# VH-VL binders against q8ixk2r445to577: the designs that were tried, part 114

Target 1, 133 residues: q8ixk2r445to577
Amino acid sequence: FFGMLQNKGLTDYCFDYNPPDENQIVGHQVILYLCHGMGQNQFFEYTSQKEIRYNTHQPEGCIAVEAGMDTLIMHLCEETAPENQKFILQEDGSLFHEQSKKCVQAARKESSDSFVPLLRDCTNSDHQKWFFK
Short names: E, the ipSAE of ESMFold2; O, the ipSAE of OpenDDE; V2, 0.75 times the mean of E and O plus 0.25 times the DockQ between their complexes.

## First folded at step 5 (VH-VL)

Design g62 (framework fv_zigakibart)
Fold by ESMFold2-Fast, scan of step 5:
Structure g62 (fold): chain C 133 residues (1-133), chain A 119 residues (1-119), chain B 107 residues (1-107)
Amino acid sequence: as target 1 above (133 residues)
Amino acid sequence: QVQLVQSGAEVKKPGASVKVSCKASGYTFTKYYMHWVRQAPGQGLEWMGYINPNSGRTKYNEKFKGKATMTSDTSASTAYMELSSLRSDDTAVYYCAREKYGDYYFDYWGQGTTVTVSS
Amino acid sequence: DIVMTQSPSTLSASVGDRVTITCRASQDISNWLAWYQQKPGKAPKLLISAASTLQSGVPSRFSGSGSGTEFTLTISSLQPDDFATYFCQQYYSYPRTFGQGTKLEIK
C-alpha cells in the first residue's frame, strides 16, 4: 500500500523526505514533519519486497539503515532489495527493521528542532506504531 | 524566553460563546503543537485537544467535540480556543500548553484564562 | 482511555518530612509519565518527565520513580515552597490524561 506514513503517538507527524536538490535524492536523512496531506515529499510506497519507497523522483529512492547506525537514510533502490532496506510493517503498526531487529520510533534529532524516525529496541509504545493514509 | 500569554478573564451568559487567545513568543510557533487543558473550580486537569499550527489540523478529546473549536494565526503567533453554547458547567480556567519538541510532555503553560458562565 | 489514579488525594505534612505521592495507570505506559506542581491561582509547572527526569531548575529534593503502571513522586525534605497540588500525567496515548491531583498541605 502507499500514502503518507503517519505516527500513531506523534499524531500530526509523517515520514518526510525533501532533498536540497531534486537531482540529489541519495544520502540525506529521512525526517518527520507536520503532515500536510498533499503527498509529494510525504508520499511513500510499501512494497512486496518490504521496502519503503520514495518514488517522487527517478530513479526511485529506498529507505535504508547503514551498518551500526540508527538513522534512516535515502538510498537508491536495487533490483533485489538488500537486507538493510527491508522493514516489516506488522499488524499492530510496528515497523520492524529485519537486519537490526529493531523498530522504527518517532524521536527528536539531537541538538535540533526536528523529529526523525530512529531505530530503537522494540516496545509497545505508540511512538513505534505507524500507518498509511 | 519562551512565553505563552493568554487573554483576560471572561464573564458570559448561558448560550453565548467565548474565544480565548494564547500568544506565543520566544520560539518558532509553527514547530510546536499547542494543547488546551481545562480545570473546573476545585477540580483536576482535563485535556481538551491540540492544534498543529503549521497545518491547522486539530485533535479533540471526544468530550469536547462540538463544544470547542481550536484555531491558530501563524502571522500573530497566536492560538485560539472557542467555546460555543456556553453552560454553567463550562465555568473553568482554560490553559494553553506547549508540547515539548520530541518529548511530548507539556514544558510551558500559559497563565490561564478564567471563564465564568452565569446568569 | 488510560485512567490515572493518585493517592492520597490530600496529604498533611511538616517542613522537613519525607513525602511520597503515588500514581497508578490503568495500563502499561512504560515511562511516559510527567509530574506537575500547581500552586493556588497559578498554572501547572513541569517538575519531572519520563517518570524520573528532573527538569532544569527543579530542586534535587524532588525525585520520581516507577515504570509500567506504578509511579511515585518523592520529596526528600519538605520545604515551605512545596505546599501545592501535584498531578501526574500520561503522554503514552491520546487522549492525554491526568491523575485527580494530590493536595499537599501544612500539618
Scores: ipSAE 0.006, ipTM 0.556, lowest interface PAE 11.2, mean pLDDT 86

Design g63 (framework fv_zigakibart)
Fold by ESMFold2-Fast, scan of step 5:
Structure g63 (fold): chain C 133 residues (1-133), chain A 119 residues (1-119), chain B 107 residues (1-107)
Amino acid sequence: as target 1 above (133 residues)
Amino acid sequence: QVQLVQSGAEVKKPGASVKVSCKASGYTFTSYAMHWVRQAPGQGLEWMGYINPGSGRTKYNEKFKGKATMTSDTSASTAYMELSSLRSDDTAVYYCAREKYGDYYFDYWGQGTTVTVSS
Amino acid sequence: DIVMTQSPSTLSASVGDRVTITCRASQGISSWLAWYQQKPGKAPKLLISAASTLQSGVPSRFSGSGSGTEFTLTISSLQPDDFATYFCQQLNSYPRTFGQGTKLEIK
């Protein structure tokens, strides 16, 4: 699948990646932003390796979670996806991060107007349910 | 200083329509969803739906689909809820309430608009 | 739809009492619960978000606890200003649903 990855609970918001420096597309946090329907910074691909790929720039980026963190960070994609870059999109819409055994949840970033996806214990919450549009 | 100011009380005949307004001030109107909740006399709170003024998108409680229409005017920082084909059981106080995205609770409410449907 | 049930529906108490109001969800909602206070003729006012986060300006005698399906609102030392109806609301799923309310009245 590919398209805009939209949240069921925070229903107007999509995964968005817009790094401040075009020469450094990795290492920055993935955010949530109003879905605009035009692809671009909101266009992601879910691969057979269970990656969420950002193909807007070269080299391609893959969403990852670093050890001890709960934020989603853009890393370089590898020939074989490492465990920290694998997300299972389940039948109920949950996006399960295999290495941490946690689910991706829509949340507000503390003390800011930004919204972000974060890892949290899995619940049957609409805030943890995602779909490609 | 956040304020939500609603339009005044309305008395309508069965079959009429009513449009309630909710004017926001003291914050960025497009950064918060606006929900509508009604309360029949002596009863509890019933969620009707919301509009996201930033996107124009709406979500309705299934019970109110085809009955309620939610719109907004970003230039006036005003949200609207129109209820059609009024019946006596639509008699209620109608509230607007804002939701901070990602927080999901209603932190500020309008004062309420009483709608009475009688012959 | 998630059904929210409050207990008791009516509670009589005296100033200075410790009172507890319970809210039960028909399915797990984690900590996605808010508590509101409504005085006669007024709009509801947010007291507590995320089951236990006290809102700015709300007196410290109010506290919330619980997760999953069982939640409690506690007023540690009831004041005259606290006689009102209290509502819980689940924030987990659409449609948003409220408990039927607990009316706290003078004993």
Scores: ipSAE 0.008, ipTM 0.622, lowest interface PAE 8.8, mean pLDDT 87

Design g64 (framework fv_zigakibart; at its last look DockQ between E and O 0.05; V2 from the best seeds 0.00; counts 0 for: pae E 9.4 > 2, placed apart)
Fold by OpenDDE, look of step 6:
Structure g64 (fold): chain C 133 residues (1-133), chain A 120 residues (1-120), chain B 107 residues (1-107)
Amino acid sequence: as target 1 above (133 residues)
Amino acid sequence: QVQLVQSGAEVKKPGASVKVSCKASGYTFTKYAMHWVRQAPGQGLEWMGYINPGSGRTKYNEKFKGKATMTSDTSASTAYMELSSLRSDDTAVYYCARDHGYSYDTFDYWGQGTTVTVSS
Amino acid sequence: DIVMTQSPSTLSASVGDRVTITCRASQGISSWLAWYQQKPGKAPKLLISAASTLQSGVPSRFSGSGSGTEFTLTISSLQPDDFATYFCQQYYSYPRTFGQGTKLEIK
């Protein structure tokens, strides 16, 4: 699967990554932004290694969850996907993080203008449902 | 099991201050914001603000800036809200409520409430 | 501030009835809407988040729907335990705001 990763509950919002330096793409947080499909910022790939890969730049980035955190941070992809980079996109649209045993949920930041994907306890919320478009 | 236990009822004179406590258990205190909501007698619910115990960051309803001060003690897993310059219209039940998520969702667990009565 | 308006303010119904409570927001709040149940002398209890997500332990006779500015809470078959006051709450922006409440009482 590849393309825009869109949230069901937070209508018209997609995974978005826009590093300040295109030559240094790791270390920043993945956010949610209005789906526009015009740039590489919203194109991701779900791989057979259960990675959510950002492959519009080299080296390729993979979404990871750092220890003790609930945010999605871009790391470098590894030859063998590390445990903190493994996600299961389930049939019902839930995006499950294997290591934390939590689900990715669209959430509001402190600012009303910003949204981010965060790890939360798994529920049946549409804010935890995702699909590639 | 998540529990929020608040301090007991308070009776105060106008102009006085009161500090309500909310002791949290059953979860990692620093990973959830704690909100405060009040309810005047026979009235609806009014959001006052929140504190993020992990960062110490607070956000207040503009209506309660200067009235309410929110603090926390991570070692005691306790959130506090102090009301100053009390007036009769501050009479209400005050609730602490845990954020459903770490990042400012809704309120999934509530304290039992603390009645604050202000009368001359 | 976003104003939340519930209707009706009071609702009389009988056990077994289907009841619907409406909540309207003064501006679009997407699906950032929660419903609470409150009984006398008790704290509110979260029933539904994200407009339609039933919380764990809440009976399936409760359901929520809506998006944008209009939302509804429905109880498909009213039970004795359901007589209480219900509040909607937006968490789209700050300050968080609640509806004025709907008191559901026995007819």
Scores: ipSAE 0.257, ipTM 0.792, lowest interface PAE 1.8, mean pLDDT 93
Fold by ESMFold2-Fast, scan of step 5:
Structure g64 (fold): chain C 133 residues (1-133), chain A 120 residues (1-120), chain B 107 residues (1-107)
Amino acid sequence: as target 1 above (133 residues)
Amino acid sequence: QVQLVQSGAEVKKPGASVKVSCKASGYTFTKYAMHWVRQAPGQGLEWMGYINPGSGRTKYNEKFKGKATMTSDTSASTAYMELSSLRSDDTAVYYCARDHGYSYDTFDYWGQGTTVTVSS
Amino acid sequence: DIVMTQSPSTLSASVGDRVTITCRASQGISSWLAWYQQKPGKAPKLLISAASTLQSGVPSRFSGSGSGTEFTLTISSLQPDDFATYFCQQYYSYPRTFGQGTKLEIK
């Protein structure tokens, strides 16, 4: 798939990556923002390697979750995708992070009115259902 | 509903090139990768590669690198596959097929096929 | 390249029969296997993905099983519409490869 990765429960929100420094694309958290489809920050590619790629930068960024963490962080893609960069998008809309055995959920960021994708125990909640628009 | 309509049969001489088209309708063209699969007469299926029209990303089966070129025209919702320096063993039916998405590199909708015959 | 080998190459059967087609991978592919049906003069149709997941609209008489290197496609009660060539396909490793096909013929 290619396009905006939208949440079913948090209806108008999409994956968004807008790093503070355009020269340092890695190490920042992926956020959720109102879907607008303008510019490059909301367009991602789901690949045959089960990666979620951010195609705006060369070399490309890949979404990852570091061991023991629940936040989605942008890393550089590798020739052989490491396990922390693999997400299984299921037909029911679940986005399963295989290494942690957790699902990606739309959630409110602590102490703010912003939203972020986080790893949580898998449930049948619409906040854990994603689709490419 | 989803339809993939391919261009008509082609008869070419050795050394020529041919460009097969695959027009998509019934879905967002840029959302799904488009694969090309060939089938020589009386033979099995052979995966050639894919293009993702949204990103422009291509991946080729090494066997077809330099022989096949995949492109797309987003405004026309059309994918193309060009074969260069045609030889008799390029005679086959060429299919475009839409990527399933969820089961990546499996194919949920197929074009009707384009027969390419290379003869002197 | 992963080589996919189907057996038998040709199978003769009667309407109502239980039919089993086997697909063997030259190395482990987990459950990353799909099955297709192709009728003469037509494009293939996806029947099963992930070894056992039936595609929408595919009759329940079709089922798939297996993991690793040994996979089977079963038709529990053969119907006239089922006489076709069947192909397995691995999508574990590049390049993606198909079996040689099993032609299911009227006995």
Scores: ipSAE 0.533, ipTM 0.874, lowest interface PAE 2.3, mean pLDDT 91
Fold by ESMFold2, look of step 6:
Structure g64 (fold): chain C 133 residues (1-133), chain A 120 residues (1-120), chain B 107 residues (1-107)
Amino acid sequence: as target 1 above (133 residues)
Amino acid sequence: QVQLVQSGAEVKKPGASVKVSCKASGYTFTKYAMHWVRQAPGQGLEWMGYINPGSGRTKYNEKFKGKATMTSDTSASTAYMELSSLRSDDTAVYYCARDHGYSYDTFDYWGQGTTVTVSS
Amino acid sequence: DIVMTQSPSTLSASVGDRVTITCRASQGISSWLAWYQQKPGKAPKLLISAASTLQSGVPSRFSGSGSGTEFTLTISSLQPDDFATYFCQQYYSYPRTFGQGTKLEIK
């Protein structure tokens, strides 16, 4: 799938990535922002390797979760997707992170007014349901 | 200061349509979704749906699919809701309400409401 | 749809009283709950979001608590301006739903 990855529960919010330096796309957190489809910040590809790939910029980034963390961080894509970069988008819309056994949920970022995707124990909440548009 | 100003009261006959406007000021119109909520006389609140003003994308409560049409004009910072094939049970106050980004999807600012009365 | 049930439907109280209003969700909604105040002829006003976060400009006598399925709005010492109808609203899933309202009136 390719397009904007939208949360079902949080009204019209999408995955968004806007690193402060476009030459340093690694290491910054993925956020949620009102879906608009303008520019390159909200377009992602869900690949056959189960990556969520930010490929509107070079080098390409892949979303990962570092060990022991719950935040979604941009890493460089690798030829074979590492386990920490694999997400299973299930038929019910849940986005399962295999390595951690947790689901991606829309949440408010601590100490800010921003919304972010975070790993949480899996539930059937609409805030854990995602779809491409 | 964030403000939502709605169009005035409407009296309509059954079968007619009505278009309610909601003019926004004091914020970036395309940054927040605009919701519509109705309140029938003496009753509680019922969520109808929203529009994303930046893209024109909508989501409707299934109850109002086919009844309500939500649009926006970004150059005028105005959201619209049109109700078609009006019936007497469409008589209600209709509010526009802005998403609150801090509190997820709560409604932090509301229009004053537009009374739509449907009678023969 | 998640059904929000408020109790009581009507509450009579005097100035200075401590008042609690409850809201029950038909399934767990974590803390994704808001409280609104509505006076006759006016739009609702957001009082509390995230079950317990007081909105700016709302008097500190208002407080909210709860998570999961059971939530309360408390007014520590009623003032004349507090006589109104109060609604809870879940924003855990679509469609967004409101409780039926609790009318707080002068005893």
Scores: ipSAE 0.007, ipTM 0.623, lowest interface PAE 9.4, mean pLDDT 87
ESMFold2 (binder alone), look of step 6: mean pLDDT 92; pTM 0.943

Design g65 (framework fv_zigakibart)
Fold by ESMFold2-Fast, scan of step 5:
Structure g65 (fold): chain C 133 residues (1-133), chain A 120 residues (1-120), chain B 107 residues (1-107)
Amino acid sequence: as target 1 above (133 residues)
Amino acid sequence: QVQLVQSGAEVKKPGASVKVSCKASGYTFTKYYMHWVRQAPGQGLEWMGYINPGSGRTKYNEKFKGKATMTSDTSASTAYMELSSLRSDDTAVYYCARDHGYSYDTFDYWGQGTTVTVSS
Amino acid sequence: DIVMTQSPSTLSASVGDRVTITCRASQGISSWLAWYQQKPGKAPKLLISAASTLQSGVPSRFSGSGSGTEFTLTISSLQPDDFATYFCQQLNSYPRTFGQGTKLEIK
């Protein structure tokens, strides 16, 4: 699968990665932003290794969640995907992070009107349902 | 509903090449990865690689790099796997299998298999 | 590469028996494991994903358990249609690797 990864509950928002410098594409938080339909910062690939890849720049990035954290951070892709970079996109649209046993949810960023994907306990909420557009 | 239909058996001489096809139907071909798996006579299953038909991207098992080439034809909903410089130890049944992408399931549907025999 | 080892390599049983097949991974793979059934001359069929999730249409007598490095496939009441070779596969990393197979034979 590939395309813009859109939220069912927060219907106008897509995964977005906007690194501040093309020379340092890793280490920053993945955000949610209004879907613009143009790819670019919102174009992701879901791989058979269960990775969510960002391929707009080299080196390619893979979304990860560090142990004990709930934010999605862009890391360098590895030849063998580590557990913290594996997300199971289930038939119901849930995006399950196996290592933490939690689901990716669209959430408001602390003290802000901006939105980010965060790990939360799995529920049948539309805010935890994702699809490629 | 979902079907993967592979080309027929092939008998080749050493040094030849062979191209196996896998025609998909019953789903959107470009939304699922296609894997290739080999099974030598009396042996287990060995993963060869995959192609993402939507992007054209491939990933090979190191053992098959330079030996196998995977391609796809989106208009025909068909995946291909070509083996070059055939040797007798390439004799095997070759399977295509799709990756669902929406679950832990990596190989939920398989082709029926294509037997390739390499003999002198 | 992750090495998958199945035990036993062959298992003889009678209809109605409870049988268990084990699979060990050379390193931790969490629940990233699938089980396949293969009958002679046919392609493998996916039975169980995520170590314990039964695929639609697979009889409830099949069940999977385990996590990390030790996994089991159980058939609670063996039927004639169940005599086949069973393979485990790790989904943790590339290359994807399979166990050597367990042949379930009529006793």
Scores: ipSAE 0.007, ipTM 0.543, lowest interface PAE 13.7, mean pLDDT 85

Design g66 (framework fv_zigakibart)
Fold by ESMFold2-Fast, scan of step 5:
Structure g66 (fold): chain C 133 residues (1-133), chain A 120 residues (1-120), chain B 107 residues (1-107)
Amino acid sequence: as target 1 above (133 residues)
Amino acid sequence: QVQLVQSGAEVKKPGASVKVSCKASGYTFTKYAMHWVRQAPGQGLEWMGYINPGSGRTKYNEKFKGKATMTSDTSASTAYMELSSLRSDDTAVYYCARDHGYSYDYFDYWGQGTTVTVSS
Amino acid sequence: DIVMTQSPSTLSASVGDRVTITCRASQGISSWLAWYQQKPGKAPKLLISAASTLQSGVPSRFSGSGSGTEFTLTISSLQPDDFATYFCQQLNSYPRTFGQGTKLEIK
């Protein structure tokens, strides 16, 4: 509903958004980082329009996945959520991206020790299970 | 375990206001949106709006903007829907319903309904 | 607003019959549709979500199908407990809208 969006498989990692430029809140990739419990850059709201909103800055951002891409990026929220911004948080904790028909998975970023959420074929993996804390 | 218990029936005169309550139990109140739906006698279901108790955010059906006010009391786990300037065509059963919470896909639990009758 | 139209508005059937209720959306809603059952004097009860996902505790004789603009709710072998009014609801956009209801009555 809202809070820190934590991964069941990567137990200590949460959705995190920290844009490099505080004057440009949108257009950058959402990452996974150690859950700190302070809210701030890890505080997200899951809305009735099936959006994942980032409310710590104005204007509010909404997570989206562009066509043909696997990465989650921050876009401006719209009055009516476009299909690329709709995520279904299922009872088993899976986060299903409606437009692509894929699930959000915690994954290691190429060439680094960093972690990011990526779209992948849906499986029963704990790395595809999410919950708000 | 999950229960939504609504306040009792109300009879009001035209021009009055009515405030319906919906007390939730058996789950974390702030993690699920609460929707309000009404049903006029012999008619279908009409969505009025919802409140997110954790954030206080509301979304109204345009038809009810300025007429319905949704609020919540997190310490009492209770949602409220106040309808102002009552008219005879506001006579209906008013339901609160919990959005599933994990997907916002459907209303998985409903209150028993509160009958509001507007008559002169 | 998305308009939901159900047919028929009233359906008469006998115990043991296979019954189909149809719901049409005025625009594409993918599979974002739920079905509810309402008995006289009671609140609606969720039967099916996401067009075809049967809710826990709902008898297996109930099933849903369809996508886009045309959806159906089927009861494979009608039982006395199934005489009720059925409503479809679109979950694609706000405002949320319901069909006008289909009253299933004994023949």
Scores: ipSAE 0.007, ipTM 0.554, lowest interface PAE 13.5, mean pLDDT 85

